# Designs tried in a protein design chat: VH-VL binders against q9h9l3. Part 269

Target 1, 176 residues: q9h9l3
Amino acid sequence: PRKMVAIDCEMVGTGPKGHVSSLARCSIVNYNGDVLYDEYILPPCHIVDYRTRWSGIRKQHMVNATPFKIARGQILKILTGKIVVGHAIHNDFKALQYFHPKSLTRDTSHIPPLNRKADCPENATMSLKHLTKKLLNRDIQVGKSGHSSVEDAQATMELYKLVEVEWEEHLARNPP
Key: E = the ipSAE of ESMFold2; O = the ipSAE of OpenDDE; V2 = 0.75 times the mean of E and O plus 0.25 times the DockQ between their complexes.

## First folded at step 13 (VH-VL)

Design E10 (framework fv_unasnemab; at its last look DockQ between E and O 0.71; V2 from the best seeds 0.00; counts 0 for: pae E 6.4 > 2)
Fold by OpenDDE, look of step 15:
Structure E10 (fold): chain C 176 residues (1-176), chain A 122 residues (1-122), chain B 107 residues (1-107)
Amino acid sequence: as target 1 above (176 residues)
Amino acid sequence: EVQLVESGGGLVQPGRSLRLSCTASGFTFDDHYMDWVRQAPGKGLEWVAEIRNKFNSYTTYYAESVKGRFTISRDDSKSIVYLQMNSLRTEDTALYYCARDEFDSGYYFDYWGKGTTVTVSS
Amino acid sequence: DIQMTQSPSSVSASVGDRVTITCRASQGISSYLNWYQQKPGKAPKLLIYDASSLQSGVPSRFSGSGSGTDFTLTISSLQPEDFASYFCQQANSFPRTFGGGTKVEME
């Protein structure tokens, strides 16, 4: 259970009209919430939309940002062999152009017991912000400065810990 | 190869100060937590202090026995961790080890220096 | 503080023997338990981390088990180079604390 990390990524818009989501920040925390990784990342393509309101990413953050290929290598090294917890984590993996084994992936946006605990429909996709408020009585993603990927990763890990035992048992009986 | 080399130990009188240094090499120093662990002559191991890395705000922790007297710090640009020891007592006499702390999968000291001896005596 | 009670304090054994060292925590520490080996005049060496994970380069005759409060280090077949002191250490909370140590001596 400890060989577990939580990840959260922030993306900016690249490509035509900025419709391509490119990795611009990645944060990884351990089971206890300690930050293992937190870097701004420079996409390989020109940024068209920083999506600052949501991403928190500004142009100044890209000045000394880690090139994508280098960052990807660093991140993958951390993730390899670990259970990776995230919220709507498919977006993070997509941005990373990386596929983590499904058996080692935990997506808090798709854990029915977690939704049940939050008095939400089990098959609904709830936001990280909503679940965090409901279950941890904590406000995240507040203000106009955008998201904090560290904060989000920590919240994600804490949420998962609430249902870890029962969910791991479920997965053991029903491997993906 | 990972190496940790302690220095700064010596003989001092009670109440005096001493600063230990640990120079790290062979790994990305600024990514790791660093700890000091001491061992009195013929005794067991005693954790002294920990300093975390840049991602974790360089947070520090201390054993109660040294709290208020010892200060752990680090210089990432030089790959050095320090232990400033003030108001030294005879019970502080020990071999002081610098240790690298891994925290990705648990917390453990995977590399240790050879230690530097601190003797506090009147 | 979490107290780590290590037993036995010393054990006499012969080459080839199975040696078992136990460590008990005063409260639950999950699997945040590490084992170190120390030879005279040398720095400690990590053997096992997170209760049961074998450190790279450590012989497979060393193994760790346990969770919560009770932990065990086992040397399946003692070798001449294994005569040393062994220490458990909890990393669940601060202050970090070590067991009192176990000296494995030649019979």
Scores: ipSAE 0.889, ipTM 0.940, lowest interface PAE 0.5, mean pLDDT 96
Fold by ESMFold2, look of step 15:
Structure E10 (fold): chain C 176 residues (1-176), chain A 122 residues (1-122), chain B 107 residues (1-107)
Amino acid sequence: as target 1 above (176 residues)
Amino acid sequence: EVQLVESGGGLVQPGRSLRLSCTASGFTFDDHYMDWVRQAPGKGLEWVAEIRNKFNSYTTYYAESVKGRFTISRDDSKSIVYLQMNSLRTEDTALYYCARDEFDSGYYFDYWGKGTTVTVSS
Amino acid sequence: DIQMTQSPSSVSASVGDRVTITCRASQGISSYLNWYQQKPGKAPKLLIYDASSLQSGVPSRFSGSGSGTDFTLTISSLQPEDFASYFCQQANSFPRTFGGGTKVEME
């Protein structure tokens, strides 16, 4: 069956000098790129830096945003039992204050066959923008108005599908 | 638990309009895609239209045979999906089903209403 | 449009028989193939989704198989309540399309 989802998050700055990254948007898509979840999320702490040029988050988005505790519950319900795909996904899980089982986690920033297909060094950490342009012939994250977590999650799923068969076989033989 | 109740069918002349409604209960309506499927007397099933949820921008899709004449819409606050049928033709005569679409493992119609009959004849 | 060719159009069978219905897509649809049962005067009922997944509440005598273009619905031991029409449906692309149906009737 297709029990695989892709996730992407946007963070804002909280804590001293806005250096703590706190979850402010989360998007989850299914295998075919349909959106399962997309909410603006209100961090439990005061927002010091919206980081709008990268996050796309503005003060107006927070007016009706879902409180972090509620959003986290909704998101974890979707993720439970599923293979979760992301790009540099440890940042997303850290912002969710959550650990997903490593055996069910796929990180497109650390998949050697994907780098090889893009003619990149197998051990290099490549950006989502670069891999998407090289392998899908598409531009994402265009301009400086911030990223779209829906667009990024969809791109991440499409990239994983390029190496899915090979990588799933590798992981079956080499459990993390 | 899950219920879909269609209404608004009837006998109409060609070229006239009808508005079908489907009232949903027993589930979180705004999470689901909703579809209309029809069945002409003694014939097979024909998909008519789909409307997606808020997360997917309420995007709509139509069978070629109804494009430009039919409009699917939804009101999430009332848990109702509509089918506005304009410029009706005799070949639109059918039993019209409302169906709940589920996308988490694939795209399939897991619950159907009983249907409402539309008859187009002069 | 993806054409779904379903065969046979009808089959006569007895209680206890194994019944096999086939469905062929005019182009590849991966595993996006569903099976429905319809009894006279009633709405269709989902049996199998995603080619082989059994819907909740459907008896285990129903099974589905196949991928790509060729799909099969099997009833391992026909019961009196299984005399009905059966339809396949692809969900790979728009428009969604159904097979022409198979009527399973008492011999």
Scores: ipSAE 0.080, ipTM 0.700, lowest interface PAE 6.4, mean pLDDT 91
Fold by ESMFold2-Fast, scan of step 13:
Structure E10 (fold): chain C 176 residues (1-176), chain A 122 residues (1-122), chain B 107 residues (1-107)
Amino acid sequence: as target 1 above (176 residues)
Amino acid sequence: EVQLVESGGGLVQPGRSLRLSCTASGFTFDDHYMDWVRQAPGKGLEWVAEIRNKFNSYTTYYAESVKGRFTISRDDSKSIVYLQMNSLRTEDTALYYCARDEFDSGYYFDYWGKGTTVTVSS
Amino acid sequence: DIQMTQSPSSVSASVGDRVTITCRASQGISSYLNWYQQKPGKAPKLLIYDASSLQSGVPSRFSGSGSGTDFTLTISSLQPEDFASYFCQQANSFPRTFGGGTKVEME
């Protein structure tokens, strides 16, 4: 349908004690869940903590990874002018060092009708894993080998589609 | 400048085989789905086959009329998509186009080659 | 397979005329419909994708509308270069299917 994609990024720890989150993988899917982009990304700074349990990133993934500057250009070319769906998407945009217009941004961690469908308080911030289990009856982010950003981006798009009509009508009446 | 150049067409007898090639340039070939579309003399367009990109496991799709006889494949290192045509029939006679399939906002053929002619006749 | 019925099969028109071409799908295809133009001896050219999105470089006199099963391509003020054949195509399901085409001819 409309110009709409979903994104999910994986970050590794850089800087002092690995406390800085740096982009190490990005996945982007179209409305139907087809993968437009999925690359490992080499941060410009030394990786202190791979955060493998959550990110799924290992040293081997960095060998042929796309340098950050090049990856950023490729990603922004896909996102520009489109409605971008994500979960806690501020973190992804921060890692990309990118500002996406609020009017074209959809964050599934802050959509009251979606929480209502999941029998959760409308103002609560729920994890992607929890919403996906409750509303799609699907387990994601399972095991100890880290998360799949493709799986997460696909789940995020499917969650948004459950409330798309209602939420787009709300945004038309209440423009950001 | 995006370019798609088809080759490999010709005159063949029924039951024979032919392999078409489409050489792409001017864009990141690896990221795009690629399709073959044919047009019989004086007729309309008929979709033949699609091959998806590396991010979607090179999945292939075929029109029912060619399923089991035609195979679509690609070589990303050379930016070439192929159509292997086996057990050719007279009704396969057509101009064969290679098309780039953009899928960021729907699915659509935004660039086409000039086509290569396949004639199946005795 | 989803059948695409395109009408009319041909239309005679003059420069400056408003031309409308319709396309009907045998099943719902949401907005997954594209419009192509083909001139004699040439490959098809994309005009409209996803039912109503104008392809970059295509003149604004071309517009598309519709969803579900009924779609329309409109040329608001026909120009000499617009005499050609036009095809709709659904991209909702495999196999992808085209309409039979509409030939726009000079009166």
Scores: ipSAE 0.749, ipTM 0.890, lowest interface PAE 1.0, mean pLDDT 93
OpenDDE, second read of step 14: ipSAE 0.874; ipTM 0.936
ESMFold2 (binder alone), look of step 15: mean pLDDT 93; pTM 0.948

Design E11 (framework fv_unasnemab)
Fold by ESMFold2-Fast, scan of step 13:
Structure E11 (fold): chain C 176 residues (1-176), chain A 122 residues (1-122), chain B 107 residues (1-107)
Amino acid sequence: as target 1 above (176 residues)
Amino acid sequence: EVQLVESGGGLVQPGRSLRLSCTASGFTFNDHYMDWVRQAPGKGLEWVAEIRNKFNSYTTYYAESVKGRFTISRDDSKSIVYLQMNSLRTEDTALYYCARDEFDSGYYFDYWGKGTTVTVSS
Amino acid sequence: DIQMTQSPSSVSASVGDRVTITCRASQGISSYLNWYQQKPGKAPKLLIYDASSLQSGVPSRFSGSGSGTDFTLTISSLQPEDFASYFCQQANSFPRTFGGGTKVEME
């Protein structure tokens, strides 16, 4: 049961008009919410838009940030062979330029039983903030100074644990 | 190539202090939790203390028998974990092991040093 | 503190025997149980973690089972290098606690 981690990434805008999302922070927690990894990451391209209101990232965080190539290697070493939980996790994998096996991926934005517990339509994509408030009675992503990827990864793991037994049984009977 | 080397053990009188060191090499020390486990002569294993990594705020935990007397700390720049032992008692006599706590897939001690002997006697 | 009761305290066995060691927690610890082997004059070595996961490099004759409060370490066919002491350890809560140990001796 402990070969499972939760991930949350923060992205900044690079490229023309800041439209490219580049990895700038990654947090990974274990099954109990202990932090395995939490580093600011320096994109290889010039940062056009820090997206601070959502990412929480400022220029000061880039001063001693880990270069993307190094950070990617560290992160992939942690994720490889594990069940990886995330919310809208495709965005995180895209920013990492990484393909994780679908059979080992759990996306809390696409788990029908989780939405059912929150009294939401089973096929709707609900925000992490909404699900966390409804199911854990906890406010995350509070204020206008940006999100904490550690807080988001921890909330994501706790949400998954609410449906873990039921969902793992479903996946065993209906392999992806 | 993972190695943990303990040092600082010796013979001390009751009530005195001693500091143990454990020098780590062959892995990314800063990412791991580190523990001290002791073993009295001819007896079993007793967990003593744990210190977590920087990501987890260097949080410390102690066995009740040593709480208030022992302090675990670490120096990430030197890859060393310490155990400061104050107000030593005869029942603290043991071989003291340093152990690496692997917590990414569970909490377990996957590597141990050879240990350093602490004898508390008058 | 969670008390770990290990049995037997010692067992005499011959090469080829199946050896079973039991560990009981005073309260539920889910699967947070590890097994260690210790040879005379040596540091302990991890055999099994998370109740049933075999550590890399450990022979397949070692297996662990159980959850909650009752756990078992089994050596399916004892080899000469397996004569040693074995300890269980719970990692569910602090303080971490070990069982009293089981010494596997030659008959």
Scores: ipSAE 0.480, ipTM 0.810, lowest interface PAE 2.6, mean pLDDT 92

Design E12 (framework fv_unasnemab)
Fold by ESMFold2-Fast, scan of step 13:
Structure E12 (fold): chain C 176 residues (1-176), chain A 122 residues (1-122), chain B 107 residues (1-107)
Amino acid sequence: as target 1 above (176 residues)
Amino acid sequence: EVQLVESGGGLVQPGRSLRLSCTASGFTFSDYYMDWVRQAPGKGLEWVAEIRNKFNSYTTYYAESVKGRFTISRDDSKSIVYLQMNSLRTEDTALYYCARDEFDSGYYFDYWGKGTTVTVSS
Amino acid sequence: DIQMTQSPSSVSASVGDRVTITCRASQGISSYLNWYQQKPGKAPKLLIYDASSLQSGVPSRFSGSGSGTDFTLTISSLQPEDFASYFCQQANSFPRTFGGGTKVEME
């Protein structure tokens, strides 16, 4: 393995009408799927909408959650200098208020060979749930209690590993 | 800065028990896997046991030579990892090291304590 | 269990020499291979992790290479403080296993 991790974040709604997405949980796994980080994170702004159906976040998770500034420092220490894999990862970086170099970023929602393996159009944006079912024969994001960011990060790493050799070779020939 | 201090070693007779402790400081102990590695006098290194962190369900792993006799455990509130050694044999005689197991870029022991000596003799 | 075979078991060398130590795994271990240095009476110290990554604070004269089953630790220009024992260790699967060690001695 190389210096590579996968990330998935959960956001809650803050600001007017809950329209701002603020980080409320972050999970990071290593190449083998072991969990490097998994903490609930307290946004600096008042939570208007927990978005529980999707985020899995409830008021109880916020009681002893890590403040955003501290969590951000912990997360960035893990991500810096590593290849970071995610699905629609721009949303995670935005919630972290973080710039990660494009050369070290891998977005499984925009990898044409991965869609090809799933018999999907190469330029389509497919959901993590769909790709995981098609390629790994595994159901994720099941039920109505919200998504597990650990489960999503693990699935994302496993999906990337299916095309890693091919995609890294492509990126070496076509640097971002 | 990062420190691991082993204790609990000593001279013990075959068949008896001994508990080793390793006190950690200078880092967030609960984030790391912790391992015990031993070295018999004048010999090489032998991995003994690993305990994973809370994020990974405190899963434990053992070398076959100690399985069923040794138990690794941890107390995150005190930053201590333990090795309970039962039914000790003369071949368990060694210097026992506590090691911090970093698992972000592979799996590797980036910090070691100075070790505690266990001598099993009649 | 994955057996790690290290060679040579000992080598006599002089300051300034290039020293090469090899480590062979009985099964494929990808790049999950680490190298440690141990001086007499001291705990081991990490030199290289994940086959080729140099640990922070370790001099650049140390380098690691290899993948799969064959791995090499190279010291490009031996210094007085490098006379020590060196151990490889696989972290691909349980149990974790170490090579038998290589003692680098003054000639």
Scores: ipSAE 0.714, ipTM 0.882, lowest interface PAE 1.3, mean pLDDT 93

Design E13 (framework fv_unasnemab)
Fold by ESMFold2-Fast, scan of step 13:
Structure E13 (fold): chain C 176 residues (1-176), chain A 122 residues (1-122), chain B 107 residues (1-107)
Amino acid sequence: as target 1 above (176 residues)
Amino acid sequence: EVQLVESGGGLVQPGRSLRLSCTASGFTFSDWYMDWVRQAPGKGLEWVAEIRNKFNSYTTYYAESVKGRFTISRDDSKSIVYLQMNSLRTEDTALYYCARDEFDSGYYFDYWGKGTTVTVSS
Amino acid sequence: DIQMTQSPSSVSASVGDRVTITCRASQGISSYLNWYQQKPGKAPKLLIYDASSLQSGVPSRFSGSGSGTDFTLTISSLQPEDFASYFCQQANSFPRTFGGGTKVEME
């Protein structure tokens, strides 16, 4: 299916002790990994924890960042009506304050045949980094400077493509 | 409405240069890939060049027949895509179309300009 | 380069006829195939993208099918405005290449 995109978001900590996860970057790629969207996003609330080790986000990225309300509109315009692939994608949708239809959602952290290919238990939740190393022989999320949401979205799409035919057949016979 | 308007065509002698422009309106130009496609008189379509958007590093691609002679570029602030044509040959004679390249559900030219004519002769 | 072989090069048809045009790629292009219509003196117009997706505003009598190397454009009931040239185009790899075209003429 070519009406398919992959998404990965980065969140920063807002609210008391930075415990609330707020959207601060979103990357969306097409079926071949071309970037459809990649913007830093300014949360409406004060950032108390950039979570830089994981998010890669620093204060400098917020200077000209797209305000949340505007970014959300741009992102939803891209996602609406498409099959959206992600890894632990419920976290991304929560940060976007968005509900995507389950029938059009593909979560690479919950695809049994993908785990099987990686020699992992079918019902386990495996990290994106582990699956990418095992199945694509590629190291992502390297170093201490934070993750690249573009790199993560691209890896997620490539992982899904490994099981796309089998999984789409399964979903057609067993609608969510 | 989406609109693409080509300009810069004309009659030119072999070995010389010409620059084509395509001015876009009615959409967020910076988000799209842009292409040039040509059509020789009475012949079919030939893809010439593509330039990607800022998210994809303005990467450029060329048909082998024009590689090294033509350069595609863009100015997102003006919503213009250019085709700089150097060392022109008689076989470059064609109507040159500017096309918007959608890449969310495949790769396809959803809007075309009316074209600008380039004639290379002595 | 991926070569696109389009057939027939021309076809004579009457209003109401079913017209089929085929396009064959020299190597696999998945579903990255588009169909364009061109009327005399006009720019091409997108009809079908990604092998089988109908472009918004294009009449439902146009349909596309195929994957890999063999593709077909079908016009189920030819109308007067459909007498035109049709081109397939692959977007799987660079350079992007077009078929030689099919001219649909009135018989």
Scores: ipSAE 0.681, ipTM 0.875, lowest interface PAE 1.5, mean pLDDT 93

Design E14 (framework fv_unasnemab)
Fold by ESMFold2-Fast, scan of step 13:
Structure E14 (fold): chain C 176 residues (1-176), chain A 122 residues (1-122), chain B 107 residues (1-107)
Amino acid sequence: as target 1 above (176 residues)
Amino acid sequence: EVQLVESGGGLVQPGRSLRLSCTASGFTFSDAYMDWVRQAPGKGLEWVAEIRNKFNSYTTYYAESVKGRFTISRDDSKSIVYLQMNSLRTEDTALYYCARDEFDSGYYFDYWGKGTTVTVSS
Amino acid sequence: DIQMTQSPSSVSASVGDRVTITCRASQGISSYLNWYQQKPGKAPKLLIYDASSLQSGVPSRFSGSGSGTDFTLTISSLQPEDFASYFCQQANSFPRTFGGGTKVEME
């Protein structure tokens, strides 16, 4: 059960009017919240919109950022063969241009028992901020200087741990 | 090929100091947690200290028996982890191993050096 | 500190025997328990991590089990190269602590 990591990515806007989401930071933590990876990532395309209010990314972070192709290789080495936990994780995998097996993927935005513990409708998609406040009594993503992907990945792992036993039993009975 | 090579051991009198070094090669040293583990002659293993990587703020941890006397540190540019041992006691006599602490799936020492001998005797 | 009690301290066995070594933690350590093998004059070698995960390159005759406070290392069919000392180690809390060791000797 310890072959499990949590991931959170930050994206910036590239392409026409900054409408394309390109990977610009990735954080990965182990089961106990220790940081396995945390790098700023340089997109191959020109950054049109840093989306700083949400991403926390500024132009200075790009100066020594790891090029996308290299960062992707490093990240995939960590994720391959592990259970990967995330919140709305399909967005992270899309930014990484990566397919992770559904059987090894855990999305805290789509776990009915987790919503139930938070006194929320089981089939609603609740934000990471809301679930973390309700279940862990912690405020994340505060202020206007952007989100910390490390903080988000850590919160995501802790949220999953609240339902891990119940949800793994459910998945064993109902394999994807 | 992953290698850890310890050096700096020797014979010292009680109350003196020694600095051990462990030179690493064959992996991305800056990503690793590094530990020192010792073994007194004919006895079992005793964990001494750990230093975490830059992502985890170079946090250090020590066994109670060495707190305040030993300092673990690292130089990522040289791929070296150090153990500065002050106020040495006869009970510090041991073979000192350097170990890499893999932490992606639990915490475990997947590679060890051959060790360097420290003898504290009057 | 979490104390690790390892049993037996030594065992005499023959090639082909099943050998079982136990390790008990003074407090719950979940699955944060590792097993190491040490041959005379050599550094320890990782056999099993996180209670039951076999390290790459380690023969399948080695297996680990347990969780919480009680853990077991099993060698299903002892081979000549398996005569060595074995140590458990908890990684749940600092300080990290080792069991006292078990010496597997030729009968």
Scores: ipSAE 0.685, ipTM 0.878, lowest interface PAE 1.5, mean pLDDT 93

Design E15 (framework fv_unasnemab)
Fold by ESMFold2-Fast, scan of step 13:
Structure E15 (fold): chain C 176 residues (1-176), chain A 122 residues (1-122), chain B 107 residues (1-107)
Amino acid sequence: as target 1 above (176 residues)
Amino acid sequence: EVQLVESGGGLVQPGRSLRLSCTASGFTFSDSYMDWVRQAPGKGLEWVAEIRNKFNSYTTYYAESVKGRFTISRDDSKSIVYLQMNSLRTEDTALYYCARDEFDSGYYFDYWGKGTTVTVSS
Amino acid sequence: DIQMTQSPSSVSASVGDRVTITCRASQGISSYLNWYQQKPGKAPKLLIYDASSLQSGVPSRFSGSGSGTDFTLTISSLQPEDFASYFCQQANSFPRTFGGGTKVEME
């Protein structure tokens, strides 16, 4: 195993009509799926829309949530210098207000060999749920109570491991 | 500065019990995995037990030689990990180290205490 | 249990020598192998983790290599403070197991 972690964030709606996506939970797992970080995060702005069906976030989770500035510091300390795996990871980095080097970033929504293994068009953006079902024979994001960012981060790491050797060789020949 | 301080060792007769404690400071204890590793006089290292953090359900693991006799536990509010040793045998005689198990880039013991001596003898 | 066979059990060396210690796992352990140094009367100290990663503060003369079942710790130019015992340890599966150790002694 390399210095590699997987991340998944949940966002809630803030700002006018809840259109701004603000970080409300972050989960980070190691190469084997052990949880390094999993905290609810309090946005600095008023929450207009919890987006509970997708985020799994409810008012009760905000009571003891870690303030954004503190959580961001903790998260960045874990991510710095590591290969970070995510699915549509640009959204997670945007919510963290963070730039991670492209050379150390792996996005499972943009790995052509992964789509190929799932019998999907190589350049399509497939959902984490679909890829996990097709390649790992496991259902995630089940039900109406929202997603588990821990479950999503674990699935993301397992998906990446299916193409890790092939994709790392590709990146060595074709640096990002 | 990370520090681990073991206590609770001593001389005990076979069949008796001892509880070892390890007090941690200088890091966020509740996020860590904690282990006990022992070393018999003049011998090598033997892993004894591990307890994981709350994010991983405080899962515990034991060496076969101690299963059913030893229990690892922790108190995150006090930053202490414990090793309850029951039905002690002469072959449990060793220096017992507490170690922090860093698990972000593999699994490895990056900090160790000085150890506490357990002697099981009649 | 995964057995860790370490060789040699002891080696006599002089300051400036290149010292190589090997560790063999009875089953594949990927890169989940660590190396520790122990001086008489002291607790072990981490040198190398995940087969080849140098722990912060450890001199660059120490290096680790290998994957799967065969691993090597190398000291490129032995210094007086390096006379000690060295242990490998696998962290692939439970129980965690250590090699028998290698004592590096002055010739």
Scores: ipSAE 0.703, ipTM 0.879, lowest interface PAE 1.3, mean pLDDT 93

